# Designs tried in a protein design chat: VHH binders against Bile salt hydrolase/transferase (cbh). Part 9

Target 1, 323 residues: Bile salt hydrolase/transferase (cbh), of Lactiplantibacillus plantarum (q06115)
Amino acid sequence: CTAITYQSYNNYFGRNFDYEISYNEMVTITPRKYPLVFRKVENLDHHYAIIGITADVESYPLYYDAMNEKGLCIAGLNFAGYADYKKYDADKVNITPFELIPWLLGQFSSVREVKKNIQKLNLVNINFSEQLPLSPLHWLVADKQESIVIESVKEGLKIYDNPVGVLTNNPNFDYQLFNLNNYRALSNSTPQNSFSEKVDLDSYSRGMGGLGLPGDLSSMSRFVRAAFTKLNSLSMQTESGSVSQFFHILGSVEQQKGLCEVTDGKYEYTIYSSCCDMDKGVYYYRTYDNSQINSVSLNHEHLDTTELISYPLRSEAQYYAVN
Key: E = the ipSAE of ESMFold2; O = the ipSAE of OpenDDE; V2 = 0.75 times the mean of E and O plus 0.25 times the DockQ between their complexes.

## First folded at step 1 (VHH)

Design p14 (framework vhh_7pa5_2)
Fold by ESMFold2-Fast, scan of step 1:
Structure p14 (fold): chain B 323 residues (1-323), chain A 123 residues (1-123)
Amino acid sequence: as target 1 above (323 residues)
Amino acid sequence: QVQLVESGGGMVQPGGSLRLSCAASGFTFSNYAMSWVRRAPGKGPEWVSTISGSGGSTSYADSVKGRFTISRDNAKNTLYLQMNSLKPEDTALYYCAKDHLYGDYVPYYFDYWGQGTQVTVSS
């Protein structure tokens, strides 16, 4: 998985969801009066409206990523082998990993507000049900001004300021930031011969400033590539041009079927790519088999209701026949 | 212990139909997505189809869309694959596999259990 922020015409947030199997994902809107129930904290019977992609689970908005009506965004990304959820602690705010997205988005309007209210956060090892284990996750939380990363690791809860606005999978975010330093010499410009004055080396091709970018699908490599692509991206100051560029940035770290074997015969691939327009309240997405960008707008729905609104992802290939 | 026992394979002519079954035990069947995976002679394993724990959502490989239907009976802990309009290229050993509904990265539960069931589509 890879999540990014991007500023252009508007402020954007989105991700590639990389897995070997689809769970028939849906774009789900949780209206303001839908009762959000929590295991160890007070329920929210009135809250901000939320839009994001959910798994098809019995009458529960199990979000992979989402934004609320205030433009606060969050995505959960796999953190297997590194996530360490804690025991219940009566002196803390105990939230299960699957509750974090609706708990944050239902009540907070900005990253600043999130930071002030998660000082006592405890991500507890309490399962959704007796038989359903917790997913090992870490989270990118963003608004139009800043982003942070939330990780529960063996050493405790870690909250990082994220100046890059990128999150992938393993390892810990601080290692990802440190590794990025190895690429400080990369550039979107043609390099000069700094090898040695004793040999005359040529700039034989365009794009040589990017030599050394990792091209593989590993988490740390995708972090570097997404960061470089995002930070050097140019887009028209229009809605269509900005959304298009956002998906091109995600495309630079897209996982193609066949290149990442998970188990015998199963291959990880980008099931969907998403883009939230924080300012307009629009959720854009495309799927692996359907390259068309689809959109769902919060402002086109009646948000003072009690029932979930869900739209199955349009994943079937569609072609425009010119003749 | 997780156990998955496949059955229902056999020999059919092109255009024929078969229904595969997978009897599951050792876990709460309704809480997990289930998949069918096949291995053709001389080729690597290929994912075929997945069904959510509730049975409300299904997905299919492009090669089988419109021809195969995955279903489940949670009361009987049984997974099914209805295969219609079979083609010679559908010839393979078919396995069922247990998945997590939450899409975590831990692949340990995506192993084959037992011998699978052979499907042969004759010329």
Scores: ipSAE 0.000, ipTM 0.159, lowest interface PAE 16.9, mean pLDDT 87

Design t01 (framework vhh_podentamig1)
Fold by ESMFold2-Fast, scan of step 1:
Order: C-alpha cells, then sequence, then structure tokens
Structure t01 (fold): chain B 323 residues (1-323), chain A 118 residues (1-118)
C-alpha cells in the first residue's frame, strides 16, 4: 500500500490499497449520532461524521482509511512482521487496532489535537472476533497542516512527525526517512556535469535528473518514488486538475497484476485508489478495472442520523462512447 | 472452529462439466474472500479462481471455462467447471483469506479430487 498527502487547490489525502483479493469494499459514512462502541474506552454517542472505505462487515464500520468532517484523515497500511500489539494496561488508553480510525476521527479535529491526546495510547491485542484476527497495521494521520505516523512495535508505541507526508509498508518509518537521504541529489531538472571538469559528459535525454529513482514495487522503493513524485508535482489550481494530479501521483506507485507474486499463485495489485478533499469533505476513488473517478460527498447526506450510509464501489469498467 | 468442506469431485470424461461446492462454517462468511486452488502431482498448489462480493479473478488456463460464484445466504462457494481437460486433473481446495490482513490463505478445506479421463 502507499498513502500520501498533497496540497494544491485544496488539501488532499489518499492511498493505493494493494492486496491480492478485494473484500467488496464500500464508501461508508458514519453519521454524528451513530453509536461508536469501543472495547476498553468510553463509547461515543455523539461525534464527528466520518467518511471512508470499509470492508463488507455488517453493523460495524471497519475502515481501511477515512476522513472526518473537520478534515482530519487516517489510513491503515500493512505492517506485517513489524506490528506488535500489547496487552491491556490500566494506566493507558487501550484501543484495539480496528477501533483506531473511528476513535481518532470521531473526537479529534486536527493532528495537533491527536498528538496531545495519544501520549498514553496503547494498541491492544484484542481480536475483532474469535474468527477475525487483528490486521498488522501502522497508520498515517494527516490534516491540512501536518502529518504523523503511528506504529506499535516491539520497543513500544512510536509517534513520528512526517515531514514528507508519505507512508508505505515495512520497515519502521524512521528507516524510510533515513533512506531518502540516499536520493538527495535527484532533481526534476537537467543535471550539470558534476562527474569531473576533466571530461565533458553529455545530457543526452530529458529526465536525466531522475536517474537512480527506484522503479520496483518494494515498500521502500515506493516510499522514495511517491515522495519524489509528490514533492515535484505540479497541478492546475482547479478542483479537477488537482484531483487528477493526485491520482497521477498514486499511479506512479501503482501495483499492476502480475508483477508482485504472493504465495499460491496470487498477485498483489492496487485494488483501489482514494483521494479525500479535506476542505470540501468529498471522497474520490477509482478501482483497478474502472479508471473513472467516482465521488461521494459528505455534505450531500443528512449527518444527524443514527444509521450507516454505504455505497458499494463501482468496479466494473465504464467507457464513454464518443460515437 | 472454522471449517471449509469441499464436495462435488469425481471422475469425469474430457469435454464434460463438473460443479464443486465449498460450505463454510464457524466464522463471519461475508468478511472473507474465497478461492479455489488446485494441486496436481509434482506441481505447486496454484490459484484457479478467487471471489469476493466485489468481483472475481481467474487463472489464464481456466478463463472462459470455469466460473466461481458465492451464495452468502448459504455460506457457500461454487466452481462451475466446463469443457474439462485431462490437464485439469488435480486435488481442488477451497480457501478463505482474512479481512485485509496478511497475505496468503489462513483457512483451507481438505480438498476434493477431480480426475478427467476417458
Amino acid sequence: as target 1 above (323 residues)
Amino acid sequence: EVQLVESGGGLVQPGRSLTLSCAASGFTFSSYAYGWYRQAPGKQRELVAAISSGGSLYADSVKGRFTISRDNAKNSIYLQMNSLRPEDTALYYCAADRLYGWSGSDYWGQGTQVTVSS
């Protein structure tokens, strides 16, 4: 998976969800009066409205990623082999991994507020059900001003400031940031001959400033490529131009079917790509087989209700016939 | 107690059809994606077809011949196999994948033998 922030016409947050099988994903809105029940902390009977993609689990909004009505965003990304969830601790705020998204988004309006309130966070090893074990995740949390990464690892809970606004999978986030230093010399401009003044080397092609960008689908490589692409991206200062550019950035780290073999003949691929407009409260997405951008607007719904509102993803190919 | 139980295997002649069924119990059926795998002697287990409520995928060797489907009300998965060939002979397994967790299948059935021979 790859998640990014991007500032242009508005402030955007979104991700590629990379997996080998889809789970009938839906865009789900949790209205302000839907009772959010938690295993070890106080329930929220009144909270911010939330919009995001959920798995097909009836009666519970099991979010992969989401945004609230204040523009606070969060995405969970696979962290297998690195996630280490803890035992209950009476001196901590005990949240299960599957509750983190609704718990944060239901009550906080900014990353600043999140940072103030998660110093005693403990991600507890309590399964969703006897049959559904916990997903090994880490999280990118973002607002219009800043982003952070939340990781529960063997050494404890780690909260990182994220100046890049990118998260992928393994390894730990601090290793990802350190690795970016190896690419310090990359540029979106034609390079000067810095090899030696004693030999006249030629710039034979456009794009030579990017020589050395990793092109493979590994987590660390996608982090570098997404960071470079995002930070050098240009977009029209229009809604459509900015959303389009956001999906082009995610496209630079898209996983195509066939290139990442998992066990048993399964291939990891980008099942969906999402884009949250933090300012307008609009959730955009596209799926692997349907390149059409679809949108669900939080402000087009009655938000003072008690029932979940869900829209299945439009995944079948859609073409506009010109003749 | 999670169980996946396959049925419908057997001996069938080339060009004929066979339907495999997989009954799932002991977990929330709708929260999982399901697949049919097969393993012929001396070969690795390969994915034949997979399905979630949102869509299906097929191995190139069976596209157009096999159809996977699910019945959420019956907690069952089906594999309709048409135009069977001798090379389709294998032990067929039903598998369930965890909700957006680690890759690979956590739950497997015991398998059902399909033999395509004259």
Scores: ipSAE 0.000, ipTM 0.203, lowest interface PAE 16.2, mean pLDDT 87

Design t02 (framework vhh_podentamig1; at its last look DockQ between E and O 0.02; V2 from the best seeds 0.00; counts 0 for: pae E 22.8 > 2, placed apart)
Fold by ESMFold2-Fast, scan of step 1:
Structure t02 (fold): chain B 323 residues (1-323), chain A 119 residues (1-119)
Amino acid sequence: as target 1 above (323 residues)
Amino acid sequence: EVQLVESGGGLVQPGRSLTLSCAASGFTFSSYAYGWYRQAPGKQRELVAAITSGGTLYADSVKGRFTISRDNAKNSIYLQMNSLRPEDTALYYCAKGYSPLFGTSYDYWGQGTQVTVSS
């Protein structure tokens, strides 16, 4: 998976969801009066409205990623082998991993508020049910001004300021930032011959400033590629131009079927790509087989209600016939 | 060690029924969720049905036609497939541990059983 922030016409947040199988994903809106129930903290009967992608599970919005009506965003990304969830601690705020998204988005309007209120956060090893084990996740949380990464690891809860606005999978975020230093010489400009004056080496092609950018699908390589692409991206200052560029950035780290084997004959690929417009309250997405961008707007729904509103993802190929 | 063994596949005519079975061993059967997934040649692997503590989940393409069930005493899960269509032709897999976010038990899949719907 790869999640990014991007500022252009508006402020954007989104991700590629990379996996081997689909779980009947839906765009779900949790209205302000839908009762959000938590295992170890007080329920929220009134809260900010939330929009994001969920699994098709009865009676609970299991979010993969989402934003609230204030423009606060969060995405959970796979952190297998590194996530270490803790035992219940009576002196802490105990939240299960699957509750983190609705708990944060229901109450807080900014990353600053999140940082102030998660000082005693404890991500507890309580399963959704005895039959549904916890997903090993870490999270990118973002607003218009800043982003942070939340990781529960062996050493405890880690909250990182994220100056790059990118998160992928393994390993720990601090290792991802350190590895980025190895690519500091990469440039969107034409390079000079700095090899030696004794050999006449020329720039034979445009784009040579990016030579050495990793092209593989590993987590650390996708982090570097997404960071380079995002930070050097240019977009028209229009809604359509900005959303288009956002999906092009995600496209640079899209996982193509066949290139990442998980087990014998099973391959990871980008099932969907998402883009949240933090300012307009619009959730955009596309799927692997349907490149058409779809949108769901918070402002098109009555938000002072008690029932979830869900729209199944449009995943079948659709072609626009020009004649 | 975890073992999942599928059976019940075969060639069947359109409109007929088949029951797939999955026998599980190597863990406490009643403590986990289970799913049926399928993959047709050249197509993506997709969830067909899952049975969890919250009930059952079905893909839109099979709702009303397929029924998933479990028998904890026999350590088995079943997929009853009614009104079969040619587009149901696929290799069907049994899986342990359905996680709606990422499939945390993905590594524990059966070998698969072929279902072919053709005259």
Scores: ipSAE 0.006, ipTM 0.308, lowest interface PAE 9.9, mean pLDDT 87
Fold by ESMFold2, look of step 2:
Structure t02 (fold): chain B 323 residues (1-323), chain A 119 residues (1-119)
Amino acid sequence: as target 1 above (323 residues)
Amino acid sequence: EVQLVESGGGLVQPGRSLTLSCAASGFTFSSYAYGWYRQAPGKQRELVAAITSGGTLYADSVKGRFTISRDNAKNSIYLQMNSLRPEDTALYYCAKGYSPLFGTSYDYWGQGTQVTVSS
């Protein structure tokens, strides 16, 4: 998976969700008075409204990624072999990984507020059910100004400031940041001859500043490519131009069926891509088989209510006949 | 090779001043956030002060007494400690991180320099 932030006309947050199978995903709005129940902390009977993609709406809003009405966003990304959730600790704030998104988005409005309130966070190893065990995850949390990464690893909880606004999968985030130094010489322009003054080397193509940018689907390579693409992106200063560019950034690290085998001939691919407008409260998405941009607006619903509102993803291919 | 080398610790009387230094090498110094941490035996390591391109942060216990600074030309970070108290006694570490904001996870630590405040 890949998650990014992007500042353009408005402030945007979104992700590619890369996995081998679909689990009945839908866009779900959790209105302000839906009772959010937690295993080890006080319930929230009134909270910020939340919008995002969930796997199962019937028993609990299990968000993969979401935004609240204040523009605070969070996405959970696979962290297999690195995530290490802990046992209950009475001296800490014990939140299960499946509760983290609604717990943060229900009560906080900014990354600054999140950072103040998670100093004693313990991601506790309590499964949702026998049939729904915990996924090994780490999280990107972002608002209009900044983003952070939350990782629970063997040595404890790690909270990183994220100056590039990108997260993928393994390894640990600090290693991903350090790895960017290897690409320090890359640019969006044609480089001058810096090889040696003793040989006259010429350019032969536009785009040579990007020679060495990794193109494979590994999580480290996707981190580098997404960061380079995002940080050099330009867009028209309109909503449509910004959303278009956002999906192009995510498209640069999209996974196609057949290119990443995970087990027994199953392949990882980008099931959906999302783009949240933090300022307008709009959730945009595309799916693998339907490239049309779809939207669900938080403010088109009556949010002082008690029931989840869900919209199935548009996943069937659709052609716009021009002729 | 990335290195952070602390110096300037020692034994000092209450009310006196001490300056800690941290010399950095093996990386582009100006691109990172830096912090001073301290740890007394049997206690958790705690943040004392941090410095980023956007500002500074101090623990409440040292505000008004300690000042963190950096010199990009000398690749060095400093902690000026004034009005020292016995509770400031600890092993002080310099650390390098990836974010300019407080709460940054630090991935490189020095060996530490001991500060002892006693009569």
Scores: ipSAE 0.000, ipTM 0.104, lowest interface PAE 22.8, mean pLDDT 86
Fold by OpenDDE, look of step 2:
Structure t02 (fold): chain B 323 residues (1-323), chain A 119 residues (1-119)
Amino acid sequence: as target 1 above (323 residues)
Amino acid sequence: EVQLVESGGGLVQPGRSLTLSCAASGFTFSSYAYGWYRQAPGKQRELVAAITSGGTLYADSVKGRFTISRDNAKNSIYLQMNSLRPEDTALYYCAKGYSPLFGTSYDYWGQGTQVTVSS
């Protein structure tokens, strides 16, 4: 998985969801009066409206990524082998990993506010159910101005400022960020010959500044590629242009079927890509087979209600026959 | 840590002038382009002015009234706003990037400073 922020016409947040299994994901709106029940902390009977992708497995909004009506966004990304959830701690705020998204988005409006309130956060190791155990995750949290990464590891809860607005999977974020230093010579321009003074090397092609940009599907490579792409991106100062560019950025780190075998002929692929407009409250998405950009607007629904509103993903290919 | 901190906003009457400042820190100031954006309630964010190695650009709505400048010695950019109008009321953002023209290469934004023009 890859999550990114992008600042263009508006402020955007989104992610690729890469996995080998689909849980019939859908866009779900959690209205302000939907009762958010938590295992160890007080329920939220009134909260910010939330929009994002959920698994279609329970009535509880199990978000993969989401945005609230204030523009605060969060995405969970697989963090296998690194995530370490803890036992209950009476001196801390105990939130289960599957609760983190609705808990944060329900009551906080900014990353700054999140920072103030997660110092005592304890991601407690409580499964949703016997059939649905916790996934090892870490999270990208972002608003219009900044982003942070939340990791629960053996050493404890880690909260990182994210200067690049990118998160993938393993390893830890600080390692990923450091790894970018290895690629500081990359450029969107044609580099000068710095190989040796003893040989004249030609700039025989456009795009040579990107030579060395990793192209594989590993988490570290996707991190670099996504960061380089987003930070050098150009787009029109329009909604359409910005959203389009956002999906192109995510497209640079998409996983194609057949390239990443997980087990027994099962392959990981980009099931969907999302883009949240933090300013408008619109959730954009496309799927592996449907390249058409779909949109669901938070503000087009009655938000002072008690029932979840869900939209199945349009996953079928959409073709326009010109003739 | 990269920081952009806007200042100078406030409440002013129409026709008055205001100068916004953006103080940058945590990076090599001279190496980047800068822009001012604004967002009014219920409206989309829009580019107001930008300063790049290629020069300056302005939105049509502010051309002739606003001037963007930078001071490398102070790691700051400025937006001189003259002949302010009620429609200039917005939250003004300072942005750091490589291409202020499209705003897509911006990597950091300030928190904004409120400008309110009202009689």
Scores: ipSAE 0.000, ipTM 0.184, lowest interface PAE 14.8, mean pLDDT 93
ESMFold2 (binder alone), look of step 2: mean pLDDT 81; pTM 0.810

Design t03 (framework vhh_podentamig1)
Fold by ESMFold2-Fast, scan of step 1:
Structure t03 (fold): chain B 323 residues (1-323), chain A 117 residues (1-117)
Amino acid sequence: as target 1 above (323 residues)
Amino acid sequence: EVQLVESGGGLVQPGRSLTLSCAASGFTFSDYAYGWYRQAPGKQRELVAAIYSGGSLYADSVKGRFTISRDNAKNSIYLQMNSLRPEDTALYYCAAETSYWLGPDYWGQGTQVTVSS
């Protein structure tokens, strides 16, 4: 999984969901009066409207990633072997990992507000159900001004300021940031011969400033590649140009079927890619087999209602026939 | 320049019908959700009917009497008002919504509907 922020025509947030199994994902809108029920904290009967991708679970918005009507965004990414969820603690705010997205997005309008209100957060080890066990996750939380990373590890809850606006998988976020230093010499321009003045070496191709950028599918390599691509990206200052460029950035870290074997005969691949327009409240997505960009607009629904609104992902290939 | 221009208002007897029209210009019509709002003297502006990607929604007070529709080819929104009542008397506004914030970004000038014997 790779999640990014990007500023262009508007402010964007989105991710590649990389996994070996699809849970028949849907774009789901949780309206303001849908009752959000929590295991250990007060329910939210009135809250901000939320739009994002959910698992196909009956009558519960089990979000992978989402944004609310205020433009606050959050994505959960796989953190297997590093996530350490805790026991209930009466002195803390106890939230299960699968409740974190609706709990944050239902109440808060900005990353600043999130940071002020999660100082006593405790991510508790309570499974959703037998059919869908607890996922080991860490989270990227973003608004148009800043982003943070939330990780529950052996040493406790860690909240990091994220100056890069990128999150991948393992290991801990601070190691990801440190590793980026190894690539400080990479450039989007033609390199000078810094090898030695004793030998004349050519710049024989465009793009040589990027030599040494990792091309593999490992988490740390995708972090570096996404950061480099995002920070050097240019887009037309139009809605279509910005959304297109956002998906090209995610494309630089797309996982192709066959290159990352998880178990015998199963391969991790990018099941879907998403793009949230924080300013317009539009959720864009594409799937592995259907490269057509689809959109769901929060403001095309009446939000003072009590029922979930869900749209199954369009995953069958679509081709525009010109004749 | 984004403009919404209402027409079709007027004085009408109780039980009669009126059709309001809203002509939109200066932007791509299909990029927006649309609604009709009304404001009676001394009251706050309230939503009457709205068109969204999932269908149409109506205020309880007008459900079954009013019908909202749009014509994308003509960049127009309509409100068909049947069985009009004196309490329907108000200034009617056409509005377009583009923001994830609930509420219209663009408003027409309004058209007066008066239902009186």
Scores: ipSAE 0.000, ipTM 0.107, lowest interface PAE 21.4, mean pLDDT 87

Design t04 (framework vhh_podentamig1)
Fold by ESMFold2-Fast, scan of step 1:
Structure t04 (fold): chain B 323 residues (1-323), chain A 120 residues (1-120)
Amino acid sequence: as target 1 above (323 residues)
Amino acid sequence: EVQLVESGGGLVQPGRSLTLSCAASGSTFSSYAYGWYRQAPGKQRELVAAISRGGSLYADSVKGRFTISRDNAKNSIYLQMNSLRPEDTALYYCATDLGYSFEPRSYDYWGQGTQVTVSS
């Protein structure tokens, strides 16, 4: 998985969801008066409206990623072998990993507010159900000003400022950020001959400033490639131009079927790509088989209601016949 | 890219009806949300109604009187205006975007507008 922030015409947040199995994902809106029930903390009977992609689970918005009506965004990404969820602690705010997204987005309007209110957060090892054990996750939380990473590891809860606005999978975020230093010399410009003055080496092609960008699908390589692509991206100052560029950035780290074998006959691939417009309250997405950008708008729904609103993802190939 | 052309405005008496049409071309019509805005003399531009595949939204001042609709086969958006009042007098604009917003700057494509005047 790869999640990014991007500033252009508006402020955008989104991700590639990379997995070997699709579970009929949906875009779900949780209205302001839908009762959010939590295992170990008090329920939220009135809260910010939330839009995001959910698993198909009865009577609970099990979010993969989401945005609230204030433009606060969060995505959970796989952290297998590194996530360490804790036992209940009466002196802390005990939230299960699957509750983190609705708990944060229902209450807080900015990353600054999140930072002030998660100092006693404890991610507790309580399964959703016997059939749905906890996913080992870490999270990217973002607003228009900044982003942070939340990781529960054996040493405790770690909250990192994220100046790059990128998160992938393993290992710990601090290792990912440090590794980016290895690519300090990369550029979107034509490189000078720094090899040796004794050999007259030329720039034989456009794009040679990017030589050394890792092209593989490993988590650390996708972090570097997404960071370079995002930070050097240009887009027209229009909604269509910015959303298009956002999906092109995610495309640079898309996982194609066949290149990442998980087990015999199963391959990890980008099941969907998402883009949240923090300013407009619009959730855009594409799926692997359907290249068309689809949108769901918070402002097209009545938000002072008590029932979830869900739209199954349009995953079948769509082609526009010009004649 | 997308071009919008409004029509159907005119002078009408209070209590009468008008239908405004917005023809879109250039022309991934079904991918967009569409809105009708209006601007009265000396006032700011305001949203009147919006439509997408997910539904419709109306300003409180027109709810129950105006209806927005869409004809994908004709690449057209309509605003049916019933029980017109002098306060509805304005230049009416059709607008579109890949998203939706109440802020005029948030729409990427605008038509030139069509005048509606409600007077006896």
Scores: ipSAE 0.000, ipTM 0.114, lowest interface PAE 20.3, mean pLDDT 86

Design t05 (framework vhh_podentamig1)
Fold by ESMFold2-Fast, scan of step 1:
Structure t05 (fold): chain B 323 residues (1-323), chain A 120 residues (1-120)
Amino acid sequence: as target 1 above (323 residues)
Amino acid sequence: EVQLVESGGGLVQPGRSLTLSCAASGFTFSSYTYGWYRQAPGKQRELVAAISSGGYLYADSVKGRFTISRDNAKNSIYLQMNSLRPEDTALYYCAAKLPSGYYWTSEDYWGQGTQVTVSS
């Protein structure tokens, strides 16, 4: 999985969801009066409206990623072998990993507000049910101004400022940032011959400034490639141009079927890619088999209601026949 | 070809112990979440214990009596069952699932099961 922020016509947030199996994901809107129930903290009977991709069980939206009506966004990404959830602590704010997205998005409007209210956060090892144990995750939280990473690791809860606005999978976020230093010399321009005055080396091709960008599908390589692509990306200052460019950035780290074997005959691939327009409250997505961009808009719904609104993802191939 | 093979079941008297083993093959063992499920005749299958990189889970009926563990070097998962009761009689299944976030609606891989009978 790769998640990014991007500023252009509007402020955007989104991710590639990389896995070997699809679970019939849906775009779900949680309206303001839908009761959000929590295990160890007070319920939210009135809260910000939320839109994101979910799996719904027992009328509870299990978000993979989402934004609220204020433009605060969050995505959970796999952190297998690194996540360390804790025991209940009476002196802390105890939130289960599956509750983090609705708990944050239901009540906070900005990353600054999140940072002020999570100093005592404790991600507790409490399952949704006997059939739904916890998944190991870390999270990218973003608004229009900044982003942070939340990780619960052996040493405790870590909250990182994220100056590049990118998150992938393993290892810990601080290692990901340190690794970017290895790519300091990469450029979006044609390099000059700095090898030696004694050898006449030619700039024989466009794009030679990017020589050394890692092309593989490993987490650290996707982090570097997404950061370079995002930070050097250019887009028209239009809605369509910006959304298109956002998906092109995610495309640079898309996982193709066949290149990442997880078991015999099973391959990790980008099941869906998402783009949240933080300013308009529009959720865009595309799926692996259907490259058409689909959208769901918060402002096209009545948000002062008590029932979830869900739209199954359109994953069947769609073609525009020109003849 | 992913396979999970359970062993260690059998007939035991109440109050005794059994250790179930699950041998995994055909995949990268350490990437998976593992669980033990059981199904008694005429009842639905229920989760008994699970182990993931995020921690451990135990059903209330077995907490304090059963312990789940894994050995990544041997590609094996174990269920140590202490103070067995007649109510623990069931077919026990090993299951493996790659973590996908919050969703656990179906298991990716199941073993064939091993019978545990607790009777005098």
Scores: ipSAE 0.000, ipTM 0.198, lowest interface PAE 13.5, mean pLDDT 87

